# Ledger of designs, part 22: miniprotein binders against a7ua95r516to809

Target 1, 294 residues: a7ua95r516to809
Amino acid sequence: ASLSLLSISDLVPDLQFIFFWMSNAIEILYFIQQKSPAYMQTIELMDDKAGSKESLLSATISANEEAMTILEEVIMYTFQQCVYYITKTLYVVLPGLLDCNPFGTEPSSEQCRRAAGVCVCAVCVMPEAVRRVVSVFQTTSDLLQQYQVHSEIQSQMFAYLFFFTNVSLFNQLIDKGPARGWFQRSRVLQIQASVKILLDWAKGAGHNHLAQKFFAKFCSTVTILASPPQQLSQMSWKALCAEHPSLKPVQLHRILTQYQLMAELGPLPIWQPSSEDEAYIYRTVDLLESFENH

## First folded at step 11 (miniprotein)

Design di16
Fold by OpenDDE base, look of step 11:
Structure di16 (fold): chain B 294 residues (1-294), chain A 95 residues (1-95)
Amino acid sequence: as target 1 above (294 residues)
Amino acid sequence: SLRKRAEELERKAEELKEKVEELRREAEEEGAPEEVEALLKYAEEMAQAAKSLARLAEAALERGDPRLARYLLRAAKILLDLAELLIKWAERLKE
């Protein structure tokens, strides 16, 4: 009950502090990394007149290494805290994406209405369920930019968030899809359109490569399910495996089995797994994706 | 308390920066080797970084994160100890 009311806006004050600490820790770490070699060279070139330069050098190296190690731990800690809060919000809004009808006329966002009246920006014309998901990513992007977080850390953040989103959507679709009617062609087409809006946003935000990489499994699943029966029934198991390499044999087999049921198709010999894959299609432990692999 | 430690480290950082400025002035008057200025500059930069970390630790305490504060204070202390060592070496090289 309480989780359903949680919005990304409610977390912004806490996230701002975390991003502040993370950004400053990164800045200090890079400062030490950039300056330390030059100062160590200076110490190495000093005369031994004031004592053993080796002792000073050793102490300097040790202090820098220890300080950098602690700063890396701070960065990792703050990164994990950000991910925790953001994924908590995603967990709440992602299910709405699977139930979304993007072809309906929904009103523009309240935020744009207040500022400019009827806004026709890409975000304002999005379905509400898609807009809620995009808002989480956009808020994250805005905060990362506001605090000038290093580009590599930004990339890692979005990589993880896209990974999390893909796992969440894929697992929900595979597990609950048949019961929820998400495997029906009309519903699949809605899901495909909603995901396309999200991918288009990611492309516009400069994260096209990451989005294509980390959403591959969910996109492949949706693509197969959106395929007309006449077309899909002509594709062999081997051809489908080659076209959708992100799917494990057990996952592809489950998708095809559910597609057969939904389309009222009898058993198709052409979809029979190869002798090499036959043992793998029964590995139910590999059916759902794990959050631990990233 | 962690708060008291943060305040002490911030104060110490400022004291070390003042000491660097004093020694820099003396080194210039005495015609000290270039190595002295290099060590003093390094000490100053480490003291400043430590001061920044101490301030971040205070902010962490205000937000109720003593774990984060402890990490930041530990890093600050390491950098201050290094700054003190560099200052001592600079003093010896000046003589």
Scores: ipSAE 0.761, ipTM 0.925, lowest interface PAE 0.6, mean pLDDT 91
Fold by ESMFold2, look of step 12:
Structure di16 (fold): chain B 294 residues (1-294), chain A 95 residues (1-95)
Amino acid sequence: as target 1 above (294 residues)
Amino acid sequence: SLRKRAEELERKAEELKEKVEELRREAEEEGAPEEVEALLKYAEEMAQAAKSLARLAEAALERGDPRLARYLLRAAKILLDLAELLIKWAERLKE
């Protein structure tokens, strides 16, 4: 089977090795960084009776700097490998969020049926499409904790995964939404509910700040599309830009155009772009987001 | 081969750690200067880091990632050479 058909569970053995190397490289790097200054100070204060301490000092500085540089490359290499495997599974499962109906799915699992009392885990109350995405995030979190990866690297990992998720969902909604009916109001409300489940997971996992930051563009889009016409028609272009700063003018214009079609509204003077933004609503190269950081 | 290099570096790291332990015992018995203990402790820590890197390289070779193994062995060699230098300086100062 192709890599795009693999579940995250199939990749855990490979990810375990990569996390093992990354975590150990990080620990050795920080060990050298923490120890080097004290030992260098000792060498600098040493009597020069046994020979040239300047030669020892120079060799020590050079060795430490070269070793740390190599370890930084190892960490970057292993981090990139983790991201590669994890985002391949995310790419496969994310589109399902746009098609699922979180309101009509009955919670069901053998584990929930066998539990005495109320099921309190988020997994058994989720649509399957949402469960697949949460499983990728949760498995990643579990592996990072299992291998005691430094908290800063854990944050960088989830920052990238949330960025990737936002770009993937936004681009698919904008690109395929008209053909797939995703701009219909009932569908937008279903999408909003599915994303809320993801945001709740992120909050419970201690990543609320990162999720708020990196889902902003997609969440703004869904918030606008979910707004009742009575409310949205009262907001000027300038007010919408101020409320949704993550959206580029071309993106906001496209979203409002789709909203007008869905709500059967004619052109609204209050949504006329500012003179500054008017040139930018035609920049189709800026419509979709890049998966590359820039 | 890279595997033979990794095994060699690991064995050498253990030999240096044993030498450091002996020198530290001798330095304590003789009341050697604090600089000797500091250099020997530094050498021990560098040898231990080199051993860890060599073991990580062996794991990378077993999984078929010789590129990762080469990076790890380069770092291990650098730290082990530093440990040897620190030991030589400690020996000079102890005398």
Scores: ipSAE 0.704, ipTM 0.916, lowest interface PAE 0.7, mean pLDDT 85

Design fi18
Fold by ESMFold2, look of step 12:
Structure fi18 (fold): chain B 294 residues (1-294), chain A 83 residues (1-83)
Amino acid sequence: as target 1 above (294 residues)
Amino acid sequence: DPKEKVEAMLRAAERLLEEARKALEEGDFERAILLAEQAIWLIMRAMYEAEEHGTDPEVDLKLYEIEFKADQILERAEEELKK
């Protein structure tokens, strides 16, 4: 009996096929865009008899437009199919990041002394839940490079995958965090470490700017939740908004409410929304993020 | 002894931070990055251990401040390497 378990490795053959055709379509489109002017100039130099030069020029323009339209549609369709399959696997593996403990293994004391001359007890191995997410990103990166997909398309692919990851993690934390205990600070510190592993992967893969941009909302959430109570209590609402512009007022308010509950800082709100933001903290339709990019 | 473990991690992170600062001043930016990253990971573990055992808020704040300083060194060293 088999369960409906989706892994990126099961999709590699289909992804190879899609990336192959996407890459070819991009290369042909580039060729048409770069070489069309030269061919038009050779037509312009032709001896014009019986109007054949204008007829050939018109037919060439029409053929270029038709070819470019078809190629753009192929590129768009193949891109969407890649994103669909890859995000299906991400949807399955991302929740595990919120439940894993990256601090669960540590090197021996002798290993720490040898490596640094200082005793260091940090994560020594990537947790399995984090490895599953990294595997999706790494497999995607390897396939894009294997098929020599244009760097702009590679960047667009990872921009969407990071956006999807951010929305998925943020929504699950906000929606399920109270019931799952994810707002407990020790759990937040585990999540922070797991996210840092992902951010380190993105930096090493050349996607640091995309990760910084598209993980901002989730990272801000975790940064706030990980802050020591003495530090966070000294920050005003306005200062927190300025430090974390990716968070909507309703989102910041919810995060701070959960923080105050978990840190047992009493029932009276410590952080008072500014006059500008007071109406916005009640907009519950804005609490969760949409997977649609608007 | 969890308090001793956290205090040992704090002392180790302070040493890593000082060595990272020294490497940055000497222009050894790759070493400064390595040492700052080690300090950051050690502090993250120390904060987790401290939270699990309900340790002193002053230690918690000190760990936070060291992490902040390590991040500054990391950013400065990475900017210098781009040049």
Scores: ipSAE 0.713, ipTM 0.911, lowest interface PAE 0.8, mean pLDDT 83
Fold by OpenDDE base, look of step 11:
Structure fi18 (fold): chain B 294 residues (1-294), chain A 83 residues (1-83)
Amino acid sequence: as target 1 above (294 residues)
Amino acid sequence: DPKEKVEAMLRAAERLLEEARKALEEGDFERAILLAEQAIWLIMRAMYEAEEHGTDPEVDLKLYEIEFKADQILERAEEELKK
């Protein structure tokens, strides 16, 4: 009950607190790392008054190591807390993305209306379901920038969030897709367009490479399912494996089987797995993606 | 007619694709990207409309071919902007 009401806006005060501490801990850690060698050299250059130099050096090294360890723990903890809260929010809004129809609305942009009469680009119309997902990512981006979080930590955050999003969407599509009609080509085209709006946002936000990498599995699945039967029926198992290397054999086999059922195609010998892959297509444990592999 | 609408969208996408190709050849990579992206969005909508209303399989293949060509132009233009 309570999780369904959690918007990203409700979490902003808590996230602000966490990001503040994370950013400060990173800054202090870098300061210690940069200044520690200079402090050690300064102590080494001091006059050795009755063995006090060695004791001071040892104490300084120990204090710096302890401080760095504590700071690393704070950074790790705060990072994990951010990810936890943000992923909970994503979990609530992501299902809406699979049911979204981005084609149902007229283009709002005058430029797109002039060019093509009909446009579904992110500039014209972002469907509410897509907007809710983008809002989570945008709020995260804004907070990371506001607190000047180090770029590496920002990249790690978005990498994980995209990974989580891909796993969530992929697993939902594979598990619930047949029952919900998400394997129907018209529905697949809606899903493809909705994800493209999200990817276009990620591109505009400077995360294009991460988005392409971590959404590869979901995008490959949607690309296969969106393919016209005339085209896909001419592609061999080996060709599909080569074109979509992000998909495991068991996943590709499931997708093709569901496509065949949906398109009312007879058995296609060219989609038969290779002898090498035949043992792997029955590994149902590998069908769904794990959240633990990151 | 829904079929006429899809055919009109196809023709518009072909024009955008040709303009994108010209922009790429002229070294206007930003324009090539914009035009290719517009073509892709138009094709995606045309494919959806075609699927909802039933169209000739030949039209569906043409839409797919244009999408593929637009993606190639987009990729090339993006690679050139990174140099």
Scores: ipSAE 0.738, ipTM 0.915, lowest interface PAE 0.6, mean pLDDT 89

Design fi20
Fold by ESMFold2, look of step 12:
Structure fi20 (fold): chain B 294 residues (1-294), chain A 83 residues (1-83)
Amino acid sequence: as target 1 above (294 residues)
Amino acid sequence: DPKEEVEAMLRAAERLLEEARKALEEGDFERAIELAEQAIWLIMRAMYEAEKYGTDPEVDLKLYEIEKKADQILERAEEELKK
């Protein structure tokens, strides 16, 4: 594999080719679905000599069915190819979100003074790692719009990209977070800001509902980890489950365990799982999410 | 003085929140959204700076409460704009 697979900009020519044919296939399929009934009706009204009307009708039905089957296969194939290339790029750039600082490298007296004066431009900086992820989403959006891909297919594309992003970030945080120090609250606050940049992009791009739905697990995780100890220690296990329904019991338990370690809290009776959930908090098979299901 | 700077950001966020609440009551939902977003970003920065220099539990909780109020204003204003 070449180094060009690491940058979305290097994949644009290939993606343009794939989006071009996907868009064309969708438009032709839509035309056949919209115009075919009317054409069949005109055939039925034709003067029928020597069976030409019946023969034409049968051939037209067969051609439409064959064409729609082929077009559906092309659409599925091109969609899968787009997802493959985009998520391969996304997989490479996403880990950087967990290791960047959107609040700058070194605060200065001028930057702090400007923040106190409510200058929002000095509040955060888009790190290169976040910019790389935004670039993948923005390039995808630009290509989908450039080739006039049907809006339902655009929504499906972003639903999957957000799903993929959520799974990738969640799994890496859970799996690598203890060794990498990612459960330290200062790091969680940095991660929260980086994710908010992505969520703001999604809102501006018209995909807020998809982002809210498919980022829910990772966002819940970060929200819990960012909470002040005095606030979080007042929330029972049941309250946390109700506030964060996207988290499985084993996942919530692991998150709270890491929180206790980092906040130097002793065991909290209020966080004891319900009797029904107690059996599930040790199901390690449920800890990480699968990239294949959403 | 890092503690003084965090407290200044907290006071600025409180002013932004009050302005956002007024804009929401006046029906200026776009202004309410802008002000609430400014408050949220300022609070996120303040929480990060406070964590770097030690956590004062009262300041930490206050920043959290203001952030939640700003989130509520933002959500409410965005819902009203869709109508």
Scores: ipSAE 0.777, ipTM 0.933, lowest interface PAE 0.6, mean pLDDT 84
Fold by OpenDDE base, look of step 12:
Structure fi20 (fold): chain B 294 residues (1-294), chain A 83 residues (1-83)
Amino acid sequence: as target 1 above (294 residues)
Amino acid sequence: DPKEEVEAMLRAAERLLEEARKALEEGDFERAIELAEQAIWLIMRAMYEAEKYGTDPEVDLKLYEIEKKADQILERAEEELKK
């Protein structure tokens, strides 16, 4: 099937099956972990009939350890399968986020219109491209809740999905941005607003800390590119490094170079890398983010 | 006039910012967050419209300053709600 035809809705039946087994394996593992000490104590308190107690205890310990190991493998496998399918759907819908214009629609909520004049909050009409991305995350959240998956596993899944999303968006912006016109300030403002809608969703879903952490690099990039030329031209290399610590020197240098070209500012001495960073700005291997670093 | 619209949005964002600041000072952190977020959304739209129509660089700087102040209020209010 063409990747373009794969929706999260098409994968829900397969995901449901995987989440079912993942949840069951977690519950059984938790049950064994909680009950095993009590069972061992019960065996230890039994009358020792001709060494049968020690053999029974050893057999019970071994059986529990084997069962726990198998369950951990099932949990890990099912987790990886979920991530694989979900990231595949994200890969399809994420490019649409960079081309989205969230400012093209009027607010649907009268409260938003009265309070702020114009907003694109969660109560307002979400742009379709953003909705498609949010739908992947929301479907994932709904499935995790439906199957009552342990909160730690939920957090790990969202951490990875946000990581994947950040890497994908960052790499696309850096690599294709100049050719696609995504470095034009008007387009950057659209991207910033689209990502803000996603971040607001993550905040509402209880994942604010994870979203802020894992989107930091993309958000820093967009923040720099959205800055007024008058403001950004006054910021030194060192100040920008300090304000955007998630960016590597090579990444910051690329962003500033593209900004300079887009804004027609010419060379700015204040953006010259420090002597310490000068060697690192030419490390093009570090320019794009890797999906393997998680 | 697109310029007048951006200026109207700027004034509205300044009002929201002041209300957010007041709410923060009063210890109404939830209200401060709500107002700051509304100000930020309004500023983002105003910046987009300003860029689209080629408005005065001075207006762009004012919008940026309001956004920064709104972000600061938002951050402070969110920190206080975590305590």
Scores: ipSAE 0.765, ipTM 0.928, lowest interface PAE 0.6, mean pLDDT 89

Design fi9
Fold by ESMFold2, look of step 11:
Structure fi9 (fold): chain B 294 residues (1-294), chain A 83 residues (1-83)
Amino acid sequence: as target 1 above (294 residues)
Amino acid sequence: DPKEEVEAMLRAAERLLEEARKALEEGDFERAILLAEQAIWLIMRAMYEAEKYGTDPEVDLKLYEILEKADQILERAEEELKK
């Protein structure tokens, strides 16, 4: 029963309340910023005794600064609270992406395969696990628009949600992947397709740049794991680092180790770390990502 | 026959990619995007089927190469639309 309360739909009433106050604080802040210079100009043009004019200007500046400080704090705290509730829901649904099959179990018809377009148009059914993640993103987007939250704040929220998604999926894959069979290439290809559905959602929602930026580590991991052995085995450690700068040496080393196991490749001299990286491939404190990178 | 099906998907993806390239050259960026996306999904499906049922390494490498080319066409077409 308790698990059902973590659905994004169950949290909408609380989120509506928080978004309402965040949006109000943003609008009041912008009003003060827009109107304050005109009011100060009116005070400056007053033909009044110097002491009265100086005192009014000082009090007005202090009041505006106090109000803006309070509003900025309200915006920050309500933003953090929204993110907290949304990421609690997201944390519950994200692991399902690693276990679902976006390709289904039965091959499409011969006509579908030969036509090429039918597999794209209607046949690839979005798995429930992917739908649940998309639902969190879509509901968040709908609420942000419903309350007319400033576009910069919307971008910051999705930047964090994509960052959170990246960390969660990467850590799960690295930590649980060997035991769960998630490094097998057929599974990696399923994961790649599931992630593409999320990236397509982000593109359609106007957040493509943010998704590409903040999803980079997980996408690099999947790209390496999905690569054919004939191609990957010809890429040196230096080339892989250059192609995938989001991966730390310990992370790249771990990914290549899992790849070698699944592809039944022996140690490859070309994948030996550079001398400068060799000290870092055993830093287990750097293996998993922190949700607090900020 | 799974092997023949994968090879048919590969040939279809190659046709889609060539048509996407032509659409890009003609300045029909929306069509280039649609065709490239269709090729991408078809190739991703073909790679998965090839892995499940086995196919020769040359087909596997070719599928990957087509996927990369389709991604490049998609990115270029999307950049041109933004202009």
Scores: ipSAE 0.775, ipTM 0.931, lowest interface PAE 0.6, mean pLDDT 83
Fold by OpenDDE base, look of step 12:
Structure fi9 (fold): chain B 294 residues (1-294), chain A 83 residues (1-83)
Amino acid sequence: as target 1 above (294 residues)
Amino acid sequence: DPKEEVEAMLRAAERLLEEARKALEEGDFERAILLAEQAIWLIMRAMYEAEKYGTDPEVDLKLYEILEKADQILERAEEELKK
């Protein structure tokens, strides 16, 4: 099937199967971990008739260790398969997030309209491109809840998915942004609002800390690009580095260079990298993020 | 007039910001968050509309200042709600 036709809905049956086995393996592992000490104690309290106690204890320990090892492998494998399928669907829908306009429609919620005059919150209006991305995350959340997957595994899943999303969006913006006009102020504001809708969803889903952490680089990029020229032109290289620590010097330099071109600003001495960072701004290998750094 | 609309949105956001600040001072952190978030959304839209029709640099700067203040209120309120 062409990647373009792959929806999260098409993968739900396969994902359900994987989540089922992942959940069951976790439950069995937990059961063994909780009951093993009691079983060992019971064996230890048995009358040592004819050396059978030590052999039974050793056999039980070995069987439990083997079972736990197999279960951990099943959990790891099923986790990786889930991530693989979900990230494929994200890869298809994420480019649409950079092109959408969240300001094109009126809020549907009368409550939001009355309170704020204009609202583009998830309750009022979610652009279709944002909805597609949120749907992937929501489906993942729903499946994790449906199968009562352990909270730690849920957190690890979302951490990776947010990481993947940030890397994908960041790399697309840096690489294709100039050619696609995504560095234009109006487009940046659209992107900023679209990402905010996604972050608001993540907040509502209880993943606020993870979202803030793993989206930091993309958010910093968009924040700089959305800044008024009057404000940003007053910020030194050192101040920008301090405010946006998630950005590497080469990344910040690229962003500022593109901003300068877009805003038709002359060369700004205040944005000149420090002597310490000057060697790093030419490290083009560090410009794009790697998917392997997680 | 698009300019008048942006100015109206600016005034509305300033009101929301003041209400959010008041709620924060009163210890109503949930309300402060809600009001700050509403202000942020309104400002983001105002910035977009201003840019679409030709941004007055003074208006753009003022919108940005309100956004920063709203974000600060939001952050403080969220921090207090976690305690």
Scores: ipSAE 0.755, ipTM 0.922, lowest interface PAE 0.6, mean pLDDT 89

